# VH-VL binders against Rho GTPase-activating protein gacX (gacX): the designs that were tried, part 23

Target 1, 188 residues: Rho GTPase-activating protein gacX (gacX), of Dictyostelium discoideum (Social amoeba) (q54j98r51to238)
Amino acid sequence: STVEEVNIPLFLHNGFKYIIQHGLGIEGIFRIAGTKDKVKQLQMQLDKGENIDYDASKVDPVDLADLMKIYFRELPDCLLQSDQYDHFISLLTLDRLGQIQKLRELVSSLRPENREMLKQLIWFLGRIAVNSTTNKMSEENLGLVWGPNLLWKGGKAVSTTDMMELMAGAGKIKLIVTLLIEEQEHVF
Below, E stands for the ipSAE of ESMFold2; O stands for the ipSAE of OpenDDE; V2 stands for 0.75 times the mean of E and O plus 0.25 times the DockQ between their complexes.

## First folded at step 10 (VH-VL; framework fv_zigakibart)

Design j3 (from i2 with light chain S30N; at its last look DockQ between E and O 0.03; V2 from the best seeds 0.00; counts 0 for: pae O 9.7 > 2, off the site)
Fold by ESMFold2, look of step 10:
Structure j3 (fold): chain C 188 residues (1-188), chain A 120 residues (1-120), chain B 107 residues (1-107)
Amino acid sequence: as target 1 above (188 residues)
Amino acid sequence: QVQLVQSGAEVKKPGASVKVSCKASGYTFTSYYMHWVRQAPGQGLEWMGWIDPSDSYTYYNEKFKGKATMTSDTSASTAYMELSSLRSDDTAVYYCARGYDDWDAYFDYWGQGTTVTVSS
Amino acid sequence: DIVMTQSPSTLSASVGDRVTITCKASQSINDYVAWYQQKPGKAPKLLISDASSLESGVPSRFSGSGSGTEFTLTISSLQPDDFATYFCQQYNSYPWTFGQGTKLEIK
């Protein structure tokens, strides 16, 4: 998050742009697994601090989609902030209008860096969802795949196994992320 | 005990359709993908696609798009595979197979197989 | 599509033998390989995942190794129950593909 002309990490900014240019029509983007050895290679490059030129390397947008999910899953704390887990889950007890209003409150209370990254991510996911007739990735499908990467209850999410144990509320988290995408104009 | 029980053998004429069922028991049906794999007589195995029973999302091997349609019924813990416009070279044993997802896409439990015979 | 080529196609061996079946991928696939055993008229049975991870309930005489493009299934001391056809499968990239099979027969 130190790139002077963007408010989020450069690899995400460039990654969103790349997928918008090349990946909006790809069936199952974010839902289907990428080529696993290629995803591993990309992760190694990112971990080394290498600049990844997606166009020059002809990166498969599906592989980049997996890299993005891995990045969020491996943050020291989840983007929606784990101490807010119960507050996010509790909004599901409200009717739709109350859910939107509570979600707006919770998003506004996030750390500024997290709120800006969330805003850009949700905008990006909205771009994918408007193409769902071709890519088969509706707001609900995106909510399902992104939920575990954005919100978990306490503790550090450092592995796929840890994420699985923390996903006890996965169906509820799916609904929250779906709502973020569907109602972003009212939340941000 | 995990068990996948498939519907019985089918004999069909070219141009017909067939729907194979796969009844799951002994685990949470919506926690695993259901894959379909075919084996023609004396041949190897071909992966056809998967369905996620939790939301009915499907993904197909390109070779079987338009030929196969996968569905599931969560209330019956049953996955289905329908083959349309059958030809004689669709004659095979069709397996359902459980996999955790498409990252851990190895198959730890298999149905007994359903033989579909297409004869002129 | 990644082609998985098994060798040999048929292997004759005696009870007590150590046997090795190989599977070669048409491109690097790290360790995303599974091995299955199939007896006549039966469904395949998973033996090994991730090239070397033995599945629960599989006898310890089975082992797997390899990374990249070449993978092996080894049976350290062949038992009568082990005469079957063996398949490798890659799950590195879509579509998932299987080797053509290796039939292990009694000599």
Scores: ipSAE 0.633, ipTM 0.823, lowest interface PAE 1.3, mean pLDDT 91
Fold by OpenDDE, look of step 10:
Structure j3 (fold): chain C 188 residues (1-188), chain A 120 residues (1-120), chain B 107 residues (1-107)
Amino acid sequence: as target 1 above (188 residues)
Amino acid sequence: QVQLVQSGAEVKKPGASVKVSCKASGYTFTSYYMHWVRQAPGQGLEWMGWIDPSDSYTYYNEKFKGKATMTSDTSASTAYMELSSLRSDDTAVYYCARGYDDWDAYFDYWGQGTTVTVSS
Amino acid sequence: DIVMTQSPSTLSASVGDRVTITCKASQSINDYVAWYQQKPGKAPKLLISDASSLESGVPSRFSGSGSGTEFTLTISSLQPDDFATYFCQQYNSYPWTFGQGTKLEIK
């Protein structure tokens, strides 16, 4: 599949394209940390509503990758919607087919803007995973890295001070996101 | 190296309770599900359920609901399983086992087992 | 519950023999099958996962195959250390279930 021009933030749309073009082969992309100051600079530009020309600015794909994670982490609510947390967790008690069916239901019940953004993100992550032999970012690794940024229980994850709470459910969320990536053709 | 060390053998009377411990080491305790499996004398293996130590979420085999209670202490990297209202047919070796991951629930590491004997 | 029917229950063989153990599932379980070796007084040891994936440190004489409802564990050339009880396990559907075991004895 290809990225569709849908109602998602422009920096994500362009960012997905940019990373696919320049970061697809980077080992540990989304796992390794970017340059703090560079990421901060990009974030500030976004916060000001500026458009970022990644090509002209020669943005490091690793920095952009971090920016993307930060964006989702700092949303008022998680992309998968915190009120659906328990429903997503319930996937763990189902067989594979049941999990896919339940996931379809949950995804379809998301707010339209969230669902569309999720669809594009998962497509993008799938594209990254295709090159896992080179970049070492399998579906599972991507699930591990992105899980906490896409789903949390209660308030914003960034406001949580309890490390145990932050880690709670991480493994389960990893599985959910992994499944989303692996079975995206059957979920969306 | 990953190790799961279980508590020693227990002998109990019918109606009593027993709590078996499983101390984990060599890996991040909260990153893997801990499963419990029992093996009655001369019988096969029975999966009892799992606990996620990261948030203490549990899922039980229906057969063992009300019989087994799984808990964990992250500070001690220890999983516990309590068996209540013990009966003679609860006599078995009980194993804790680490799930390879949360999804593929095969068990790559096992405790040495705890023999629980229920006799009058 | 998914029933895993393992066969044979007991198998007598000699060192050097090729042996095969079969596990049949009551319904399709894809490739979500693991094989374990258990020696008396010891915990089971994982040999194979995902029907055919050999675990690290397990001798190459062990192999697994199958998908759907029928699975096999094969030891190409039996060694003295291989005499034990073997179990299959499915992790496709809750609750996870095991075969009843195959005791591999020396002939």
Scores: ipSAE 0.007, ipTM 0.579, lowest interface PAE 9.7, mean pLDDT 90
ESMFold2 (binder alone), look of step 10: mean pLDDT 94; pTM 0.956

Design j4 (from i2 with light chain D50E; at its last look DockQ between E and O 0.77; V2 from the best seeds 0.73)
Fold by ESMFold2, look of step 10:
Structure j4 (fold): chain C 188 residues (1-188), chain A 120 residues (1-120), chain B 107 residues (1-107)
Amino acid sequence: as target 1 above (188 residues)
Amino acid sequence: QVQLVQSGAEVKKPGASVKVSCKASGYTFTSYYMHWVRQAPGQGLEWMGWIDPSDSYTYYNEKFKGKATMTSDTSASTAYMELSSLRSDDTAVYYCARGYDDWDAYFDYWGQGTTVTVSS
Amino acid sequence: DIVMTQSPSTLSASVGDRVTITCKASQSISDYVAWYQQKPGKAPKLLISEASSLESGVPSRFSGSGSGTEFTLTISSLQPDDFATYFCQQYNSYPWTFGQGTKLEIK
């Protein structure tokens, strides 16, 4: 298997490293907005393919956190793959052990590049959550913030029933991401 | 359709506390942040902080940390702000204001305001 | 904290006039500016977001422009309903801050 040799985008790898070094103690990291014109500038640099030296540029970790979320939200399809939405949502009807087992199955079925990126992201979010007494970002808080950036339903909403189910699903997506972070040792 | 209805005016003595309510209707309460903004007599507007009703997470302007406590009750679609250890300079109109999140942090709907008067 | 400085503080005008209110930020804030109208005893009402995006239901005589540090609210033909106090607000950086207000009075 060569899956574990697949790398993630360099800006993301270096960004995880930078935030681990400088941002673990920041209250509300990933939850609060960064300085928006700076985040916009960083996004423009990334879109142009420019390499960003976070240390030399003294990037605010909160700005970088926003850049990361924007990157995932703007993927052509969500990281957890929109055609898997109903499968992910349905696992929440199981007991905890069943949820972990089903989640492992769903994660293993993702495209290899998505699975590797998810694994590294969830590992990184675990590093944030370990410091939650300082940064106030628990697994649940991270699940809330990251849920919309990682999973959404494909297709067009055509009825009131579809909209009601989508709204009810938002809280479920939070729980799925929370479970990924909490149980990563058993899922990946 | 969207409405934010706040509790009535309050008159308090220094050292007391007050809790202002903001009842939301006409939208999904947990899909938007609730911000609080104050306006002292003859003064401009000051942003105090926000609460995300979906998980009760709060973030405060440093100026109001320790003074203001924001909470919400999703079953009543109501946000609350409590001011503690009131002083005369806490006399102001307090508004709740809806914002989508802290990225799109402009306020498209406002409550009518709650006047809090602190007098000895 | 980003300081938002409005000019003028008070503006006298007649119905039909073109009115311009300026808001200057103490540092660059891109286009993360909103404008509000407030009548005496009432809550503020959102007019414009993102410096120039007109809110639904706001008359087209209102417009906004600017980027960076200087922003302008324009009322192209003043109506009786437009006499109020106007505030700019930045939402680029915490804490969100408002200008001190511009009172638009009947001449």
Scores: ipSAE 0.581, ipTM 0.785, lowest interface PAE 1.0, mean pLDDT 91
Fold by OpenDDE, look of step 10:
Structure j4 (fold): chain C 188 residues (1-188), chain A 120 residues (1-120), chain B 107 residues (1-107)
Amino acid sequence: as target 1 above (188 residues)
Amino acid sequence: QVQLVQSGAEVKKPGASVKVSCKASGYTFTSYYMHWVRQAPGQGLEWMGWIDPSDSYTYYNEKFKGKATMTSDTSASTAYMELSSLRSDDTAVYYCARGYDDWDAYFDYWGQGTTVTVSS
Amino acid sequence: DIVMTQSPSTLSASVGDRVTITCKASQSISDYVAWYQQKPGKAPKLLISEASSLESGVPSRFSGSGSGTEFTLTISSLQPDDFATYFCQQYNSYPWTFGQGTKLEIK
C-alpha cells in the first residue's frame, strides 16, 4: 500500500515516504532520540512555513521521526480528540471484536481532517512495524511511543502535572494505538 | 526520595559473566529510563545504554553490544545488567542512573556503583 | 561520536578562588550539556543541565555557560567541599558522551 495523496501536511506526506525509503531498517526509529539540535532546526524550518527537502538536506530519518512525534504532540488538540478520550478508553473493556467495532465507530466520528491524518499515520506506522524484525519497532512499541502523542485527556498532555494520571492512562492509550495499527484494515 | 541501590562488588575470572542489579525506589520505576554507565579505574565515564522498564526495550551503545545485556523486573523495581565474556579491560565501576526524561538524557540520580574486577 | 574535550585535566586552587573548567565539543551540541561532580568512591552528582540550569540544592556559586561547542563550569568562590572531579556530558546525540574529567585539588 502507498500513502494517499490527500490533505495532510506536506512534511508528513513527504516524511512518511522518506522514512519508508531510508529509515525502515533503523533500529529504534521513533524510540531513540535523534540529534536534538538538528531536530530543532527542522522544527524551526516548519514553523517558518518552509518546505524541507529531505533528500537534498540528507536528513536523518531518526531526526525526522522525532519531528513527527513533536508535531502531533504540539497540536492544539490530540489527533484522536481529547473529547473522545473516555470513549476510547472504554473500548478496552470489550472483547477483541467489540474493540474493533468500537474503534471503527470512534474513528468514523472524528473530524474529517483528523480521520484522514490518522489513517495515513497508522498506515505509515503499520509499514514501520512490518520491518520490526530489523528495526525492533513492533506495533506494540509504536503504540507505546505514539500513544501519548495521539491521545490525551483535557489539555495538552505535555502540560499535565499529574504524573499519576498520566501513568495510569499511558498503558491504556498504548493498547488503543497498538490496536489501531494491528487492525487498521478493519478500522478504516 | 529517589534511591538507586546496586548490588555488591564482584570479582570474576576472564571469560565469566556477571550480573549487576539496581533496585529503584522513591519513584515510579516504569516511568523513567534506566541507564548504565561505567567508569574504568582512573578513566572517564562511558554510557553503555538504557532500558525502558515499561516494556523492557533496550538501546545499547554500539561499543557494548554483545557485551552488556540489560533487563528489568518491574515487580521488584530492579534493573539488571549482565556482562558476558569478561576481560580484564571490563574492570570498572558500573553505575545505574536514572534518565531525567526521554529527550533530556542527563542523569539526575545515580546508584552507588558496583565494582567489577576481572582478574586471572 | 561527539568528543567532549575537557580542560584542564587537573586544576589546583585555593579556597575562595574563582575556578573555571572548560568543555569543548567536537561539533555543535546546542545547550545539551550537563555537569557532574564526583568525589572519590562516590557516584557522580548532577550539578547543571541544559548548560546553565542549576539543579536544585546545588550552591549558587556554581554556574554553567556556553552554547554550541564551548561550555564552561564556574565556581565563583571555591569552598572546601568543592574539591572533587568534575565531568561534562553531552546529550545532543547518541551515544551520550562525557568529558575526561577535571580533578580540582587543593593548592
Scores: ipSAE 0.850, ipTM 0.921, lowest interface PAE 0.5, mean pLDDT 94
ESMFold2 (binder alone), look of step 10: mean pLDDT 94; pTM 0.955

Design j5 (from i2 with light chain S30D E55Q; at its last fold request DockQ between E and O 0.66; V2 from the best seeds 0.77)
Fold by ESMFold2, fold request of step 11:
Structure j5 (fold): chain C 188 residues (1-188), chain A 120 residues (1-120), chain B 107 residues (1-107)
Amino acid sequence: as target 1 above (188 residues)
Amino acid sequence: QVQLVQSGAEVKKPGASVKVSCKASGYTFTSYYMHWVRQAPGQGLEWMGWIDPSDSYTYYNEKFKGKATMTSDTSASTAYMELSSLRSDDTAVYYCARGYDDWDAYFDYWGQGTTVTVSS
Amino acid sequence: DIVMTQSPSTLSASVGDRVTITCKASQSIDDYVAWYQQKPGKAPKLLISDASSLQSGVPSRFSGSGSGTEFTLTISSLQPDDFATYFCQQYNSYPWTFGQGTKLEIK
């Protein structure tokens, strides 16, 4: 019922809940590949507009984690908006306080739909990171994995496992997403 | 000229440990996962796990969790795999193998193998 | 774990023969299959990825096919250098698993 839960696609809303219920203890969630043919099946269902009942289908949270990353990577433009790439990267030249202030400004300037989706995603990633002792997914690990799925420079995204992480700026994008997770109380 | 050169054969007693090295050359070490695969005498191949040298993140086949420990040294372009509490059924050839990531998890280059023999 | 079952376990053939080695997965794995050649005392060598994609430098007499649960490696005209053990490997889901091998022997 929250603004976060109302203003994002249903599959993400239900997916976040499902992973919080079943996936917080899974080692490497979001980092390790899911079962690839099952991830493709889920994607085909989503692309056709079908509802997926994660509990009834007993979906593996790791497969759902991959589906979420694919969804963001295949958006027409990245969630953080590719025309803002240089602004996001430039905040890393500031001290920590300046970084938080600039990040708050950049997030506030996002399209409302993107800002609400980002807020809910970052909150959700924070829930994963709280359990990092068990799942081995710290804020830094999540920043590494999610960076290429949330921000790229011009054009369409390339798979995070192919080229995007090896291109210039990959380590910087990791730091920005890490900062979003760590400082979300001050950013949103 | 991608090459993976492993350390030499080891003979160990039960209860000991062994650390196998795998030195990479001819490519950017941090751009590929390093996998470890074992082959017991006359047996097939078993995947043991991988390490991502870019951040030292590891993921193990559950069968080898607690038995194998994988590390890397990026300054030396070298991956390591340590086996602890050796038993006679740990006798095998151990290979390092390069894979792009865990999505394209086929192994395009292999080390020559390191024979570990555990005998009392 | 996904079980990869190879057949036959041993195959005797002559130079010039067309040979086929089959690998069956215990569940659907789409085309996430690789094939390897291993000679005695040597590391495996990648031949095929994604069920049918020939690795650079591998002779064109090697080919792969299949999807779902059944996969084949074919050598169209067997050469002396091809006598070895062949393994399939799935990388659809963790843990990655290999078939137990097919030993291709000279008759």
Scores: ipSAE 0.753, ipTM 0.871, lowest interface PAE 0.9, mean pLDDT 91
Fold by OpenDDE, fold request of step 11:
Structure j5 (fold): chain C 188 residues (1-188), chain A 120 residues (1-120), chain B 107 residues (1-107)
Amino acid sequence: as target 1 above (188 residues)
Amino acid sequence: QVQLVQSGAEVKKPGASVKVSCKASGYTFTSYYMHWVRQAPGQGLEWMGWIDPSDSYTYYNEKFKGKATMTSDTSASTAYMELSSLRSDDTAVYYCARGYDDWDAYFDYWGQGTTVTVSS
Amino acid sequence: DIVMTQSPSTLSASVGDRVTITCKASQSIDDYVAWYQQKPGKAPKLLISDASSLQSGVPSRFSGSGSGTEFTLTISSLQPDDFATYFCQQYNSYPWTFGQGTKLEIK
């Protein structure tokens, strides 16, 4: 008997597998909200360190999808690291090849645990996108949804100008995450 | 001041189509979902679906799939809903309503409503 | 679909009365409930979100309470402007659904 090596939180590892098995064909996976009280219950279990058996509990893949987004959103720092925000944004001024090269550099400079988690997440999102004709979740759509959950600027927005910048940043972050999904074979 | 202004009343024959517009102002159009809700005469409210104007992604109530088609024009800050193959039971007031997202899916601003009457 | 059952369907009351409208969900929906007021020929107006969060500009005589499956909208002292139809809405799970409405009319 061989033991599978898991380099990310178990609930994510098992969650990716579970959604791939049961959720690839679900229209709007990650885009539409699940059952909110159930998602909250899952979050509570996760926060308590409980092991969730998705199959035994018959967890809705859509609920699990929300749990994943919440997990990344509630990290102390964003997965792509807020101190790298400006570097990520700056790659959008480059041509396509330059963007890929810059992404490769930035991803390589991430903390090892963040890089590994990102790699597996982006792989997973790629699997979702392959079925976009059925689930309506293209790379761009996934970029839109996941962007704000993976990259944000440090600090708090308190002014109208700050809010406008945040809004402008949202569109840029979408593009970055979209590119990560599309070009993952060249980035990782 | 947030405002949603809908197109005027429509009278259609069975089998026809109608397209209702909802022009938004007073906020960033692409930052909120636009929902559609109908109300048949003397009846309650039915949620039909939403569109995200930022990328025109739509999600429909299963009941209205094939009946309603939601679109948006960001340049005009306008949302549209087309109803096809109209029949008498499609007679209702149709509202556009602003919602923040799927998690806070209550509607803080509403259009004035568009009456669609289907009669032979 | 989650069914939201309002009671009563019609309520006659006088100015100054304390009025309570109840909404029961067919399953638990936590606190993901909104209340709306609708007057004839007008669009619904949001009064309360998250079961008890009073919206800006709504008079303090309106209040909401409840969690799980039972929710209430209360008007502490009915005013002439409050005669209307009230709707509850759940946004816990798709599709979003409304109660059938409660018509509050003058006695």
Scores: ipSAE 0.857, ipTM 0.925, lowest interface PAE 0.5, mean pLDDT 94
ESMFold2, look of step 10: ipSAE 0.728; ipTM 0.864
ESMFold2 (binder alone), look of step 10: mean pLDDT 94; pTM 0.956
OpenDDE, look of step 10: ipSAE 0.852; ipTM 0.922
ESMFold2, fold request of step 11: ipSAE 0.710, 0.740; ipTM 0.853, 0.870
ESMFold2 (binder alone), fold request of step 11: mean pLDDT 94, 94, 94; pTM 0.955, 0.956, 0.956
OpenDDE, fold request of step 11: ipSAE 0.854, 0.850; ipTM 0.923, 0.922

Design j6 (from i2 with heavy chain W103Y, light chain Q27E V33L E55Q; at its last fold request DockQ between E and O 0.73; V2 from the best seeds 0.78)
Fold by ESMFold2, fold request of step 11:
Structure j6 (fold): chain C 188 residues (1-188), chain A 120 residues (1-120), chain B 107 residues (1-107)
Amino acid sequence: as target 1 above (188 residues)
Amino acid sequence: QVQLVQSGAEVKKPGASVKVSCKASGYTFTSYYMHWVRQAPGQGLEWMGWIDPSDSYTYYNEKFKGKATMTSDTSASTAYMELSSLRSDDTAVYYCARGYDDYDAYFDYWGQGTTVTVSS
Amino acid sequence: DIVMTQSPSTLSASVGDRVTITCKASESISDYLAWYQQKPGKAPKLLISDASSLQSGVPSRFSGSGSGTEFTLTISSLQPDDFATYFCQQYNSYPWTFGQGTKLEIK
């Protein structure tokens, strides 16, 4: 509902800020499941268009982390754009410098709204990874958990029952998201 | 068919360590988390933590941090749990149990259990 | 930690009886609840997941119901093979916790 004031959805903007303030030290943030009934309740609030004041409600950062992943997973098409899947995967055959160059090109070709959302997300994940000694979430761990939420082949939402199809190529997508986080200074 | 076969019973002195193994067969070892569950004599069940064999990531129940260390060997399809600085109240049956992940965190297959006895 | 309390702690029944075991959570756990059967000297066996979903190969005389804080395992017609200890387990929030068990004995 308030996305026009901010170049990404307001719940994400405020959510990134909230986790930076309260969640950087939480072991396994984004990797471990949140409290499942509370995540479900947050999702229902978001689906109704309700505003959530994270500070006033004292939302658990782990629950919010799950909500964020669900949001990206449920986009009509993945953030990295499913028709670009083969182009992203193909960059893995290049050396490191070639990978960075190709990644910059692919990111530049994304729709502007997707590119801006990706930039802010990757910046945010970088903030998590800097604290990996405490939170146990390295760039590689973040790449693993975020990969399935950012890139898949096919454009339509997939049933949660058929998760095996969503995990195809997960190891390769992990490497792409890891590279985005590690090399964001050169990609964006 | 899915099987989890654990190493045999152990008798240990206080202060020693023990390493329990859990060999998996009949499924893709890296596709499921391996959980460890403790059952003290005549008592209920306690969840100790899990390991994801695909990347060796571990997550522990706070109660067992510093006591238990979980590892896995994907080439042997085997999970391990080591208990350090054993005390008499560590006497229990220790189970490995398969769960898909930490969202579907119920355990559809269990090892036969390994009895660890700690006494002087 | 979410405390899971089972009742009764022991239950005496005869073959053919309908029995009901309850499990109460100290906080809402929605339907993230499993039931296990354990016979002496053996590992637990999964009966039910998600409060009411019967595991493949488990006899249909077993059923589960409930959501929120109260859950029920029902055995509609008790068989000799059903005398065991039953545990509930929540997986709504870390750490996963089990009930203390209900021992079902032959009368």
Scores: ipSAE 0.732, ipTM 0.862, lowest interface PAE 1.0, mean pLDDT 91
Fold by OpenDDE, look of step 10:
Structure j6 (fold): chain C 188 residues (1-188), chain A 120 residues (1-120), chain B 107 residues (1-107)
Amino acid sequence: as target 1 above (188 residues)
Amino acid sequence: QVQLVQSGAEVKKPGASVKVSCKASGYTFTSYYMHWVRQAPGQGLEWMGWIDPSDSYTYYNEKFKGKATMTSDTSASTAYMELSSLRSDDTAVYYCARGYDDYDAYFDYWGQGTTVTVSS
Amino acid sequence: DIVMTQSPSTLSASVGDRVTITCKASESISDYLAWYQQKPGKAPKLLISDASSLQSGVPSRFSGSGSGTEFTLTISSLQPDDFATYFCQQYNSYPWTFGQGTKLEIK
């Protein structure tokens, strides 16, 4: 019921909590691959509209982490909205304060559902980063991993054949997502 | 035209360290994880870990934590693996191998291998 | 860790023979299995991924099958160039692990 109020998928809401409880200390969470067949099984359950009881199923937080990345990657459009790609990239030419202001503007202009999901995700990632000494997932590291899953130009990033463009954009997207995590209190 | 060229054979004494290099060419070095695999004489293959050259993040097989240290130099498109506190059982051929990008799953290109011999 | 067990460890065959190498996983790895060929003094060469996906440039006489815990590499008609050691590798879960190898030698 609380998940419905926050307007994000239940598996994400519960997943965030689950990882915070059981996965904060896992080195390389979101960076290392989970057990592939298990991740696929979880994905299939989600695709069928089933609820996942993480505790009862003893789900590995690493597998769940992968599932989360897959979810965002496979959205019809990126969470940060592909039509806003150039605007996000352009903020990198600004100074730090300008970047924060621009991010605030861009985030506020996102569709409400995207903005809420982003807010919750970034909060969650921030929580992960707090334990970076143990899990080795800093804001920058998380930015690198999550960047391509949250922002791409045009079609889905996974379907883009221009590897050079993808590579060039990857570094910039990393910076943007890193900044979102670091300055979330000023952006949201 | 992907190529991985490793440094030459090494002979070391127990307790010493050795650093093996792997120079990559024919592809964007920072776009693929570089893995290391060892093969002891007459034995099978053992995966040691990987490095992401884009930010030098590393992930090690637990068996090799403390033994192997992976690094990379993007300017040189070169990956390095240092083995410390060498023992006789560290004698092996060490391979760098490119991980398949999409799934970080299997190795599509390999270096020619570097023989490290530890002898007293 | 997932243990990969190959059988046989050594296989003697003649040119033209049909040969089969088996790889068994200690637990299910779905189809996340690769096969490699290694010749003496050389690095392994990727032959097959995802249990049955033949890599580019690999002769069609090579084929892979299986899922779950049991996998097979088949050479339909052995050629002189095929005498080597073959390894399976799982990449379902870390750490990635290899079979101990199967040495295919000439009879």
Scores: ipSAE 0.868, ipTM 0.928, lowest interface PAE 0.5, mean pLDDT 94
ESMFold2, look of step 10: ipSAE 0.694; ipTM 0.859
ESMFold2 (binder alone), look of step 10: mean pLDDT 95; pTM 0.961
ESMFold2, fold request of step 11: ipSAE 0.673, 0.708; ipTM 0.840, 0.858
ESMFold2 (binder alone), fold request of step 11: mean pLDDT 94, 94, 94; pTM 0.959, 0.960, 0.959
OpenDDE, fold request of step 11: ipSAE 0.868, 0.850, 0.846; ipTM 0.929, 0.920, 0.919

